# Ledger of designs, part 5: VH-VL binders against Counting factor-associated protein A (cfaA)

Target 1, 212 residues: Counting factor-associated protein A (cfaA), of Dictyostelium discoideum (Social amoeba) (q54z64)
Amino acid sequence: QFISIQKYDFSGNCKNSSDSASSFEASSESAAICMQNDLLSGIVTNEGVCLIFNEVPTTFIISTKGDYIVRSIYDINDNNCQGGIIENKAIEIDECFVECADDYHGSTYLFSTETSLNYPSNTFMEISYNGECDGQWKTSFNYLQYYIVNKCNVAHEIETHTFSVGCNSTSSWVSEYAGEVCTVEPTVTTSYPIVDNCGDLDNSNFIDYCNI

## First folded at step 21 (VH-VL)

Design q6 (from m1 with heavy chain N57Y)
Fold by ESMFold2, look of step 22:
Structure q6 (fold): chain C 212 residues (1-212), chain A 124 residues (1-124), chain B 112 residues (1-112)
Amino acid sequence: as target 1 above (212 residues)
Amino acid sequence: QVQLVESGGGVVRPGRSLRLSCAASGFTFSSYGINWVRQAPGKGLEWVAIISYDGSYTYYRDSVKGRFTISRDDSKNTLYLQMNSLRTEDTAVYYCARGYSTIFPLRYKGMDVWGLGTTVTVSS
Amino acid sequence: DIVMTQSPLSLSVTPGEPASISCRSSQSLKYDWGYRYLDWYLQKPGHSPQLLIYLGSNRASGVPDRFSGSGSGTEYTLKISRVEAEDVGVYYCMQALQTPYTFGQGTKLEIK
């Protein structure tokens, strides 16, 4: 099975939550909404893969009964998750929740499990994978991270800096904006090639995919 | 071996122009953004400019904007910095450095390859 | 512009002992999904800068594991668990969150 982590446009209320960037559990009185139109970005990962989630090295595994996800948190210097686990947290499956930055700002998440690899259309994604440099990433991927193209994301949870992601068959790009919405001309845009970066020397196999 | 080599430095008077070159080898030059970073004698590092992989986007620090032009010629695997209206405060060692400006963490590796530097001295 | 402030500006360390260098930013370097756009560079005497740490805590290729980076938001730390003679030089932090990219003032590490 695969673990899907979806990030939605912020909804709800953070007044009853502690101000912590490392927390992702729902507030007791927040009315979080995870509507398809509000999806901004996400991660799809295999169980036990070491990745960075909310600034710290993390692994996710589905509970033995399949009824929740265990997030294991590692030391900030343990980039391979090979040291001891500092903390385990349980995450409810299919339950929309808010992780708060302050009383009025946060991120809205939905964790789910999948028996087959699924990800949305109209995305730009980067896929981490192992193995052969032959383009067959689906059989050896570690995790993938995607952004819905042409949607406005908050770079900081206080909405004073925003960005959008676009792509086509040859390029991807990020446009950054100084305002709280992506309606003003971008202050910076930069572009990147669509590549399959496969090499033994860097141990950094990844592939770009524009799924339009 | 992945390598960047700068050239074109020298001694010039204020108000003159100079063109720096950065020759790349050992990697696919056309897939990377490249930066110029400078270091005045006895001072710290100062970022100067960046050009995107295809040359479509360029950005400069304010103090050189309008005077310096970053460009690339992928057929020669070479980055350029055209430096016009030079001032004494432009005196520095100039490095080229490979790196992306990106929010994509799998692609972002900082400025992972640096040249040896070329010295520009602007004096009256 | 994001201002980067390092401390200390110089450091003298007995070989085999740890060293710690701090870097403060005038603005949070946290980005979407919690990635931190803070890098560390070492410039050895007479050499070009070299990347040590990127995204707050990731060691660059070929960098020994005695180097580690930590921190979040506006406060970052580079640690060397056991300083060796080859570690002498000037250490810089740099923010890569937004242009113009900016470096700290540098911290000179010496062996005593």
Scores: ipSAE 0.647, ipTM 0.844, lowest interface PAE 1.5, mean pLDDT 85
Fold by OpenDDE, look of step 22:
Structure q6 (fold): chain C 212 residues (1-212), chain A 124 residues (1-124), chain B 112 residues (1-112)
Amino acid sequence: as target 1 above (212 residues)
Amino acid sequence: QVQLVESGGGVVRPGRSLRLSCAASGFTFSSYGINWVRQAPGKGLEWVAIISYDGSYTYYRDSVKGRFTISRDDSKNTLYLQMNSLRTEDTAVYYCARGYSTIFPLRYKGMDVWGLGTTVTVSS
Amino acid sequence: DIVMTQSPLSLSVTPGEPASISCRSSQSLKYDWGYRYLDWYLQKPGHSPQLLIYLGSNRASGVPDRFSGSGSGTEYTLKISRVEAEDVGVYYCMQALQTPYTFGQGTKLEIK
């Protein structure tokens, strides 16, 4: 069983908070609400894999318990998720929720479970896997992360910064824009090589794919 | 143990060339991108160049473009910096540092390994 | 190029007291999923630089827990909860969002 985390366009449903702290808030019990917006990016992972992300960076492990996904949150400095659990949060499977950076900015997420390893087309993808370099990464992968290519992502902490990801058979790139939309010429484009790192016995292996 | 060791530094006149080396040990060299970072006497750190794990990608700061060439020989676990047309402002301690930027931050771990540095002095 | 600006440029701290260093970037270092391409490095006197924090808040291996990184957008902070004698040196922030990578000016930390 795999756990899928999908990030969708933000619908602006963050709650005002007096403490101005970032929070995870359920926005709907229906996955359909999340899917009304464009898919921007996502992660598919096995249970028990230590991950770091979110508007408030945190290390965590996700697992399933019945109809819920449990997110075990560790100390921000515990990069390997080996220390004590700070908090356990239960998320209903296929429930939409928003991570709010502030009262007006956030990201919409969908947590779900899948019996098969699925990822969308038109993506730039990274795969993390352990073991041998035999091309059988699906049997030993830790996670895959993908960006939908040519989708406009808003840096929610500032309204004047957007970016998009692109790739081809040889390279990938990030284009950054001024403003809230990606409809003008980018201010800067950063190129990255497509990576196939395999053979490091001390670390996970990584493969990049332009899935177009 | 994981380590990087720079060599090849020296004193040269402006316009001359020098080739620095960085020997890696204790890790799979071919799996990592490597940087050159320099520090002029009494000054701060300045990023110079980067080479990807397979050498297919390189990037240089503007002030060294066309003069410096970063390369690697994985069979020897060695990184190189060919410095041509040296200038007085190139005078610095040169460090090699393991690390590579990526669009996927989960793979990024910063420049987590540094060499001891090798000194390059360009003076007339 | 992204310009990194540190403050203060020098800091004198009594052992056991906290310290805070600020780093400002000319543009946001945030990408998707809350990742921030900001590193902190320490160069102790007579030594090579060493990594303290990567991606804004992740402590590097072997780094004491008295060090912590925080920040968002264009504003970042390195904190030392209890400064020790061994913490003397020059601290640098570095953006790794895009090439060329750029460092701050450095902050020299001394003990009173």
Scores: ipSAE 0.615, ipTM 0.884, lowest interface PAE 0.9, mean pLDDT 88

## First folded at step 22 (VH-VL; from q6 with heavy chain P105H)

Design r1
Fold by OpenDDE, look of step 22:
Parts: C-alpha cells; sequence; structure tokens
Structure r1 (fold): chain C 212 residues (1-212), chain A 124 residues (1-124), chain B 112 residues (1-112)
C-alpha cells in the first residue's frame, strides 16, 4: 500500500492554538474537515522512504501499523534516515492536521493510505524512483510530489507571498505574487524544465509529468 | 566529472565591455539554471545573476541591471555574462555556479558545482 | 532584498574544539511544506566556494558529518563538532528563498 500526504488550503484560525502554532497538531480526526478546502499539493510514497517535511524539517520515515501511520523522526541532519530514531509519532489514518504559520495562516494536511497508486489530474508531478533509467518508475517507486496547477499557495510563514504552479509539455513554472492572493499579476515567473533525469547524486532518478 | 570552467576575464578601463564564458561538462547543461557569483578582492561573495534552464527567465542584482546580460548556448554547453559599462566596483573574481533546476524542493541541491573563477579588473 | 547577517565575523578555534556560526535573515526563509532555503558555503583559502549545507540542514555530498546545520524562521546555525585544520576558511550563509540571492558577510575561521 501507499501513504498519501495531502496539503489542503487553510480556512481556519490558529489563534486559539497559539501554544502549538509552530507544531504539527491534529485538528480533527475527520478527513472531511481537511477536504472542505481545496487540495493544493501532496506526496505519495511507499513505506520506509526517507522524506523531509514540516515546519521543523526533520527527516522521517512513515509506515503503517494497524489503523495508524507511524512517523519515525530522525536527526535534523540525518538526511538519509540512517541514524537513530528521535521520536515515533502515531497518526491516525485519515486524521487531519494543522500547521500554523501564524494566527491566521496555515495549512492542513491529511495522512491517508491507498491500496493503489493514484494521483490527481491537473497536476505537475515529479516522481522519484531507483534502479534503471528506463522510465519504469512504478516498479522502483520511491515517492511522487505534485502540485495542483493554477492553485494559489501561500508560502509557509510568509503572509505576503503566494505562488501558483503551472506546466505544459516542455516546461513547468512558478508564478509568485505579492499579497495573500494570486489574483494580481505575478511579480516573477520562474521556469523549470520537464526532466527525465537519470542518476542523481543520491542515486535516484526523477521524471516530471505535466498531468493535464 | 561535473565541471564548470570560467574564462574571459581581464583588465579593462571603466566604461569598457567584457564577455565572460562558463563552459560546462559532465552533466546535462540544459537541465539546470546557472548563476554568476562574484567576489571583490578581500570581500565576500555577491550573487550577480541567474538564468533558467531555457533562458526564458533571467534575474540580476540591482547594481548590474541594464549593464550585464546573462545568456546561454546549450549547443555549446556554455554560459555567458556580457558586461557593459564596466565600473571599478565590478572588479572581482567571477564564478559560475550550478543552481536551481526544479520547482520541487526535494530536488534542490544548492549551488553544488562551482567553477574556478575568472578575474575581472576594472581600473583607469 | 533579504538581508543576511552572520555572527561572529571571525573566530579562532583550537583543533578538536567545536565551532558555531550564526546566520540571521531579515525575514523567514521557511517556504512551502516547511523547507528552509538557507545554504552554507565554505571558501577555503585560494579556492572556490563549496557547498556545505543546503536547505538548512542537508549536508552536501562529501561533507563530513562533523558539520551540521540547524535553525528555522530567521535564525540559523552552522556547527562544527570538532574543528580540523582543513576547516579553515570563510563560511557564508546564503538565502535561496528568492532572488536576488543574498549572502551573509562571511565568517573567517582560523586555527589557534
Amino acid sequence: as target 1 above (212 residues)
Amino acid sequence: QVQLVESGGGVVRPGRSLRLSCAASGFTFSSYGINWVRQAPGKGLEWVAIISYDGSYTYYRDSVKGRFTISRDDSKNTLYLQMNSLRTEDTAVYYCARGYSTIFHLRYKGMDVWGLGTTVTVSS
Amino acid sequence: DIVMTQSPLSLSVTPGEPASISCRSSQSLKYDWGYRYLDWYLQKPGHSPQLLIYLGSNRASGVPDRFSGSGSGTEYTLKISRVEAEDVGVYYCMQALQTPYTFGQGTKLEIK
């Protein structure tokens, strides 16, 4: 099975959670609460894959145990998750979490499991896989990251910085905006290649897809 | 091996022009953004400019805007910096450095490859 | 522009002893999904800069584990657990959150 972490837009209020504003805290056990807002981005991964995530970016491995997802957190400089586990945190499957940037800004995250590898349409996606550079990433899949295209994202802990992601068959781009909304002209648009790269420094391969 | 090699440095008078080159080898040049970073004698590092993988995006520090032009020729695996209207304060060792190449943060690897630098001296 | 401020600007360390360099940014360098766009570079005498740490805490390839990066928001620290002679040089923090990229002033590390 696969583990999915979905980032949703935030419409709540973090003021009442000031004590945990800088932490990844559960807001509800109901996935429906997270899903009330727009999906912005996400990752899908196999169990045991080393990832970096959250306000305090630590390396971690996620796995399933019964009705829970266990997040094993490693040292902040243990980029390969090879050292000792600092903390194990159990997350109930389909539990909704809030990460607060400030009293009024944050993001909601949904941790879930999937029996099949699914990813949303209208996305720009990057896939990490190991092994031969033959494009058969499904057989050696590590993780995929995606952005929903043309959705407005607020940069973490930056109130006046928003961005949207777009792509076509040859390029992807990030449009950055001044302010809390992506309704004005971008201040800058940065283009990136659609790549099918073999042999990263970490011996991983990547492939980009504009799934529109 | 992965390598960047700068060239084109020299001694010029103020107001003159100079064109730097940065030759890339050992990696897919066209897949990466490339930066110019300079260092005045006895001073710290100063970011100068960046060009995206396809050249569609460029950005410059304010002090060189309108005078410097970053460009690339992927067929030659070469980055360029056209420097016009040179000033004494442009005197520096100029490095090219491989940079941002993706919107996905997990692929960010910093400026992980640097050239040896080429020296530009602007003096009357 | 984001202003990067390092401290101290110079330090002298006895070999085998630890060292710590601080870097402060004028605004938070935390971005989407919590990634911190703060890099550390080392320029050894007579050499080009080299990447030590990227995204706040990730050691670049070939970088010894005695180097570690930490921090969040606007405060960041580079630590060397046991300073060696080969660690002599000038250390720079750099924000890569937005253009123009900006460096700290540099911290010169010398051996006592």
Scores: ipSAE 0.639, ipTM 0.881, lowest interface PAE 0.9, mean pLDDT 87
Fold by ESMFold2, look of step 23:
Structure r1 (fold): chain C 212 residues (1-212), chain A 124 residues (1-124), chain B 112 residues (1-112)
Amino acid sequence: as target 1 above (212 residues)
Amino acid sequence: QVQLVESGGGVVRPGRSLRLSCAASGFTFSSYGINWVRQAPGKGLEWVAIISYDGSYTYYRDSVKGRFTISRDDSKNTLYLQMNSLRTEDTAVYYCARGYSTIFHLRYKGMDVWGLGTTVTVSS
Amino acid sequence: DIVMTQSPLSLSVTPGEPASISCRSSQSLKYDWGYRYLDWYLQKPGHSPQLLIYLGSNRASGVPDRFSGSGSGTEYTLKISRVEAEDVGVYYCMQALQTPYTFGQGTKLEIK
């Protein structure tokens, strides 16, 4: 099975804070709350794959009964998730998970499971895989990350800058904007090749895909 | 082996021009954005400019905008820095540095390959 | 421009002892999905810079595991668990969040 993490446009209110060093909130709501807004980006991963989620090394596994996802949080320096689990958290499947940065800013996520690999169209994707660099990434798949093309994303929930992603058969690009909306001309745009990138110095295998 | 080699440094008077080259080998040059970074004698590192993998986008530190031009020739695996209207404060060792910047963090590895540097002296 | 401030600017360490270098940014270096665009470089005497840590905490290939990075937002730390003679040089943090990319002032590490 695969775990899908979908990030939706934020429209919630996070006035539910603690007295910690920062305002940080998390809650579960029905999937309908996330789906009221646009899907912006996501991750599809196998169980137990080490990735960065909310600044820290993390793995996700599906519970034995398949009714929730366990997030394991690792030491900040454990970039391969080799040990040093700090905390385990249960995440409801098909519930809207809201993570707050402060009273009025946050992120909304929908965690789900799939028996086959699924991902949206109209995306720019990057796929992590192992083994041979022959383009057969599904046989050695770790996880993929995607952005829906031409959607406005907030780069960080508290900051007032935004970005959008585009791609075609040879290139991807990111356009950054100074404001909270992506309708003014971008301040910075840059482009990247779409390649199958194998054999770099740290043995990372990645393939880009413009799924339009 | 993955390698970057700068050349074209020298001693020039203020107001003159100089062109630096950075020859790449051992990797697919046309797939990477490349930076120029400089270091004045006895001072710290200072980012100068970047060019995207296909040359479509260039960005510069304010102090060199309008005077310096970064460019690339992928058929020769070579990066260039054209330096016009040179000033004494441009005196530095100039490094080229490979970077792969993307919206996906899977491929971001910082500036992972640096050249040996070429010295530019602007004086007298 | 994002201003990067390192401290201390110089330190002298007995071999085998730990060292810690701080780097503060004038604005948060966090990006979408929580990635932190803060890198650390070492320049050994007479050499070009080399990458040590990228994205706040990831060790570059070939970098000994005694080097570690941590921090978030505007405050970042490089730690060396046991300083060795080969660690002598100047350490720089750099933000890669937005152009112009900017370095800290550097921290010179010496052996006592």
Scores: ipSAE 0.625, ipTM 0.842, lowest interface PAE 1.5, mean pLDDT 84

## First folded at step 23 (VH-VL)

Design s1 (from r1 with light chain L97T)
Fold by OpenDDE, fold request of step 24:
Structure s1 (fold): chain C 212 residues (1-212), chain A 124 residues (1-124), chain B 112 residues (1-112)
Amino acid sequence: as target 1 above (212 residues)
Amino acid sequence: QVQLVESGGGVVRPGRSLRLSCAASGFTFSSYGINWVRQAPGKGLEWVAIISYDGSYTYYRDSVKGRFTISRDDSKNTLYLQMNSLRTEDTAVYYCARGYSTIFHLRYKGMDVWGLGTTVTVSS
Amino acid sequence: DIVMTQSPLSLSVTPGEPASISCRSSQSLKYDWGYRYLDWYLQKPGHSPQLLIYLGSNRASGVPDRFSGSGSGTEYTLKISRVEAEDVGVYYCMQATQTPYTFGQGTKLEIK
């Protein structure tokens, strides 16, 4: 059983919210509403894996009946989720969620559960391991994160810093933009080698996969 | 075993040129982005330039743009910094440092390897 | 450019006592899904800089547990639970969110 977190382009529904700062609330809208926007990136994770979710160390677990996801929030400085749980929150599956940075900026997420590993095509993927790399990442991994290639992502929600990700068989790259749109000349582009095997990059515990 | 060794520093007059080298060993040089960072006498650290692993992309601080050129020769495991039109304010110890600039958090490990530095003095 | 501001600029600590250094950025260093691209470096007297903390709170290899990094947004802190003589030097925070990379002014730590 996997937990899928999809990050969609923000539609801007933070104005006049009860709390415009760091409020993770269900939009009371179906998955279809989230899907009206472009899918930008996502995470597929096993249960109980410690993730940084909007700067907050978090684990996700599927409820006993499988009808919702429990998000456990840890101290913001507990990046390894080794301390006590600060808060547990129930997340409805296949519902659209919004987390606001301010009145005009935020992130939209769609949570789902999957019995088999599923990820979009045309993506750059990072696959994380918890110390064991057997070369069979489709059946044994900690979590994976993917970026839809050539989509415009928000790097800094408030600062209007954007970026796009691309890849091929040998390298990945990130192009960063100062504006709100990734259609102008990037201010910075950086390339990186594809890590095909664990340990290739100074005992790296991850691999890359360009799914194009 | 993992190390970077800078060389090429010296004393020059303003307007002159120097070429610094950074020799890498103990790791796969061609897989890493490399930075130049400098430190003026008695001052703090100042990032100067970065080059991607394949040399396709280079970036500089504004004060050295058009004057400095960062490059690499992977066949020699060597990083270079060509410094032209040197100014007195370029006087510093120059370090090369391994490290990526990336949003890919699994890859990022900071500037985890530094050389011993080479001293550049620009004085009239 | 992102401006990094450290405080204090100088710190004198009795061995065994804790130390705390603050680093403020002119812009949030939270990037995308929420990782914070803030590093801490130590330059001991007569030596090259060395990495202490990366991504805000991850200790580099070989760094003692008494060092810890914390913070979010624009406010970050390096803490030393029990300062030792070998901790003397200048500490720098650095943002790696965007080029140009920018360092704080540095904080000189001395032993009383």
Scores: ipSAE 0.856, ipTM 0.934, lowest interface PAE 0.6, mean pLDDT 92
Fold by OpenDDE, look of step 23:
Structure s1 (fold): chain C 212 residues (1-212), chain A 124 residues (1-124), chain B 112 residues (1-112)
Amino acid sequence: as target 1 above (212 residues)
Amino acid sequence: QVQLVESGGGVVRPGRSLRLSCAASGFTFSSYGINWVRQAPGKGLEWVAIISYDGSYTYYRDSVKGRFTISRDDSKNTLYLQMNSLRTEDTAVYYCARGYSTIFHLRYKGMDVWGLGTTVTVSS
Amino acid sequence: DIVMTQSPLSLSVTPGEPASISCRSSQSLKYDWGYRYLDWYLQKPGHSPQLLIYLGSNRASGVPDRFSGSGSGTEYTLKISRVEAEDVGVYYCMQATQTPYTFGQGTKLEIK
């Protein structure tokens, strides 16, 4: 069983309060609401895998009943999630969550569980896996992160910097824009090779994949 | 045995040109972005320029734009910095350093490999 | 350009005691999904810079665990739990969130 975290375009569900800043709260009980927005990116992960989520080392585990996900937060210096848990939070499955940067900016997430490894088409993916560098990463999968190609993303908490991701069989690229929307000419486009050879990262392998 | 080795430094007068080289070994050079970073005598580090893995992307700090050109020859595993119209403020030890920034976090590992540096002195 | 401000600019520490260096950015270094493109480098006397921490809190290969990076938003910290003689040098923070990459002024660490 896998945990899927989908990031959708923000629709402005943050509270108009300073207390809501950096909050991570459920905004809707219906997944359909946040799915009305464009899917931008996502993570698919095994349980217990140490990830950086919102700047904090984090693991996700599905409850015994499968009705919620337990998010465990570790010390910010514990990037391997080897120390003690400093906070646990229950996350309702198939509900939309909002992370608020301020009253008007945030990110929308949808948490779900899947019995098979699924990821959208038209994506660029970074995949972490263990074992042999034989390209069979699915057999030793840890986690993957993907971006929907040619979607406009907010780079950080404010909408003064946006970006889009693209890829082909040989390269991936990031186009960055000095604006709130990716409709103007990019200020810079950076290209990177598609890494189809296994690379070692923190005692795990990784591979890039353009799924088009 | 991963390493970068700079060369080409020297003493020149203002307005002159100089070309630095950075020879890479021990890794797949063509897969990495490479940076130039310089350090004036007794001063801190200053990022100068970057070139992407295939040379399709370059970026320069404002103070060297139009004067410096970063390039690479993957067949020779060599990075270059062509420095024209040199100024006294360009005097520094120049380092090449492996690594490039990206939203793809698994690819970013900082500037994890540095050369020993080559000294450029611009003086009248 | 993003301005990086370190403090203190100099630090004298007794061996075995902890040390802490702060780095402030003029804007948030938090990127998408919350990654922090903030590196820490050490330049030992007479040597080239070397990477200590990348992405805010990841230790580079071969870096002792007495080094740790932390922080979020615009505030970051490098900590040395027990300073050793070999830790003498100048420490730099660097943001890699966007070009041009920018370094802090550097913090010179000396042994008392």
Scores: ipSAE 0.692, ipTM 0.899, lowest interface PAE 0.8, mean pLDDT 90
Fold by OpenDDE, fold request of step 24:
Structure s1 (fold): chain C 212 residues (1-212), chain A 124 residues (1-124), chain B 112 residues (1-112)
Amino acid sequence: as target 1 above (212 residues)
Amino acid sequence: QVQLVESGGGVVRPGRSLRLSCAASGFTFSSYGINWVRQAPGKGLEWVAIISYDGSYTYYRDSVKGRFTISRDDSKNTLYLQMNSLRTEDTAVYYCARGYSTIFHLRYKGMDVWGLGTTVTVSS
Amino acid sequence: DIVMTQSPLSLSVTPGEPASISCRSSQSLKYDWGYRYLDWYLQKPGHSPQLLIYLGSNRASGVPDRFSGSGSGTEYTLKISRVEAEDVGVYYCMQATQTPYTFGQGTKLEIK
C-alpha cells in the first residue's frame, strides 16, 4: 500500500491550538472539508520510507488493522531514520490535519492510503527510487513529491513569500513573489532542467517528471 | 575528476573591465546552475551572482548590478563573469561554485564543487 | 535580504573536545514542506571553501560523522563531537532559501 499526503490551501484557524509553536493536530474535520480548498502539493510514499516532514526525519506506516497511520519521528540529525524513535503519533485517515506556524498561518494536510500508485495530473513531480538505472522506477519506488502547476504556495510559513511551479517537457520553473499572493508579476523566476539522476543519492535515484 | 577551474584574474585600475572564466569538467555542465562567490582579503565569503542551467535566469547582488554580467557557453563548458566599472571594493578572490537552490530537496546538494579561485585586484 | 549572524566569531578548542557554532537568520529558513535551506561550509587555511552540511542536517559526501547540523526556524547549529587538527579553518553558514544567497560572518576555529 501507498500513503498519500495532500497539502491543501490553508483556511483553518490556529488561534486556539494547544501549542502555538508549530503544532500538528487533527482539525476534527472530514476530508470533504479539506478538499473544498485548492490542492497545492503532495507526497506519495511507501511505508517506512524516511522523509523530511516538518523539518524532522519521519516515517509513516499503516496500522495493522489499516484504520490509521503511525508517524514515527526521529532525531533531527538522524537523516536515515536508523536511530531510536523519539515519538509515535497516530494520524487518522481521511481527516484534516493542520500544522500551525502562528495564530493565523498554517498548512492543511490530508492523509490517505491507496493500493495503487496514484498522482494527480497537471503536476510537476520529483520521484525517488532505488535499484537499477533502467528507467523502471515504479518497480523500486520509494516516494514522490508533486506540485500542482500554477498554484500559489506559501514559501515561508507566515506568508511573506509565495511561489508557483510550472513545467514543460524540458524544464521546470519556480516563480517567486514577495507577498501573500501569486496574482502579481513574480519578482524572480528560476528555471531547472528535467533531470534523470541515477546512482548519486545514498543508494537511491531520482527523476523529474512533468505530468501535463 | 569533477572540477571547476577559474581564470582571468589580474590587477586593474578602477573603472576598468575584466572578464573571468570558469572551466568545468567531469560532469554535465549544461545541467547545473553555477554561482560566483568572492572573498576580499582577510574577509568572509560573499555571494555575487548565479546563472541557471539554460541561462534564462540570472541574479546579482545589489552592489554589482549593472556592472557585472554572468553568462555561460555550454559548448565550451565555461562560465563567465564580465566585470565592468570595477571598484576597489571588488578586490577579491573569485570562486565559481556548482549548484543552486530548488524546492525539491533531492536535487539540492548545496554548493558541492568549488574552484581554486582567481584573484582580482583593483587599485589606483 | 536575509541576514545571517554567526556566534561565536572565533573559538579555540582542545583536540578531542567538542565544538559548537550558532547561526541565526533574520527570517525563518523553513521552506514549504519543511525543508531547511541552510548550508555549512568550511574553508581550511589556504584552501577553497568546501561543503560540510546542506539542508540543515545532511552531511556532504566524505564528511565525517563527527560533524552534525541541526536547527529550525531562525536558529541553527553546527556541532563537532571531537575536534581534530584538520578541522582548523573558518566555518560559514549560508541560506539558500532565496537570492541573494547570504553567508554568515564566519567562525574561525583554532586548536589550543
Scores: ipSAE 0.717, ipTM 0.898, lowest interface PAE 0.7, mean pLDDT 91
Fold by ESMFold2, last read:
Structure s1 (fold): chain C 212 residues (1-212), chain A 124 residues (1-124), chain B 112 residues (1-112)
Amino acid sequence: as target 1 above (212 residues)
Amino acid sequence: QVQLVESGGGVVRPGRSLRLSCAASGFTFSSYGINWVRQAPGKGLEWVAIISYDGSYTYYRDSVKGRFTISRDDSKNTLYLQMNSLRTEDTAVYYCARGYSTIFHLRYKGMDVWGLGTTVTVSS
Amino acid sequence: DIVMTQSPLSLSVTPGEPASISCRSSQSLKYDWGYRYLDWYLQKPGHSPQLLIYLGSNRASGVPDRFSGSGSGTEYTLKISRVEAEDVGVYYCMQATQTPYTFGQGTKLEIK
C-alpha cells in the first residue's frame, strides 16, 4: 500500500560500475550494505505519487503480489508526472543498492513495501498533502520525508559539504559543515518553525513533525 | 494583502551610517526568514543578508560582513538593516524579501514576497 | 562563491513566439535527494522582482503555465512558450544551495 525509500550511509564500491544486466535497478559492481544504524533519511509514499528521485520526476508503483517496484521516469520539465513516461525501471524489494556518482561516492538505498504507515523514531519529518489538510494527515498525505536527527548527511555529488538535522517541539534546524564529516562546529546553521497545521505558512500544504 | 514596505533610505557621505526598516503585514512575520537584496543603479540583483525566523542565525555577503547588521523585532513585524561605514559601492535600491534558506523542499518557495525598495545613495 | 552565468544577456522577441534563457552555475546545484535550489525571477520595468520558478521547475503561485523551468546539475533553462507584452523585463536566475546566495547577471527581454 505504501512504498518506503530509505537512504543509508554510502557503502559498497563503485569501481567498474557500468555493467548492469538485470531488469531491476541494482548496483552491478558492489554488494551494498543497509544496516539500520546507518539509516540517514527516507521517504514514505503512496503509489503513483509524483516526486523527485535522483533529479528527475518519478512515480513508483508496486507490482502485482508485491514482488518488485516499478520506477517510472518522466521528462525533467514534467514536475507533475502528467506527460509520457521516458523509462521504466524495476527495483528489487528489500535489496540494498547503490546509485554511483564516481568510484568512491554514491547513495545507498533500500526500497520496501508496507501495508501500514511506518516511520522511524528520532526524526524530523515533513508531510505533503493531497488537497486540503484536515488534521488527519495519515489518511490524506502524498508522501512524507524524514531525516534521522543528528546524523551526518553528504550531498549526492562529489562535494565536500555535509549537514545534520535537528528538531524540538517548536523548531527544526539544519547545520552545514565544510567537510566530508560533520564536525562539532558547523559553518552555517539556520532554523525553521514547526508547521503543525496546514496554512501556518502562506500557500503551504504540508506539516512538520518532530518525532523524538 | 501580504506586504513588505522598506523605509529609511537617503543620501549620505562615505563612512556614515544609515538604518533601513522593512515593515511586514498580512502574514505571520515571526514564521519566516527574511532577506535583504540590493540593486545598484543600472546593475543586477545582489543578495546582501538573511535572518532566520527566530533571529538566531544571520548571514551576510562578504563585502558587507562586519559593517552591516540584520535584525528583527517580531513585536513590531519589522526587519532592520543597520549599515555602518558606508561606501560608494553600497549605493543601491534595497529590497527586503521573504524566504527561507533550507534543504526542506516542501517549505522552500524561493523569495516569494518582495518589498517596493528604498534607495540608498552614498556619495561625497 | 557559486557564479551564475546567464545566456543570452539580451533578447528581442516577436509577440507569440517562444523564448529561452539559460543559466549555468560554477558548481552543481544538486542537493540531497536530487532537489535543485535554483530560482527564476522577473523584474518588470519600474517594479520589484517577482518569483517565477523555484526548485528548478516549480511555478510560483499565479505564474502562467507558459513559463517553465528545467535543468539539472550546472545547466538550467527558463522557457516562455508564447511571449506576451507583459513579459518584458529582466530575468534573473539565483542559486540558494549555499551562502552567499548569488544571482545571474540578468537577461533583458524586449518585444520587437
Scores: ipSAE 0.734, ipTM 0.870, lowest interface PAE 1.2, mean pLDDT 86

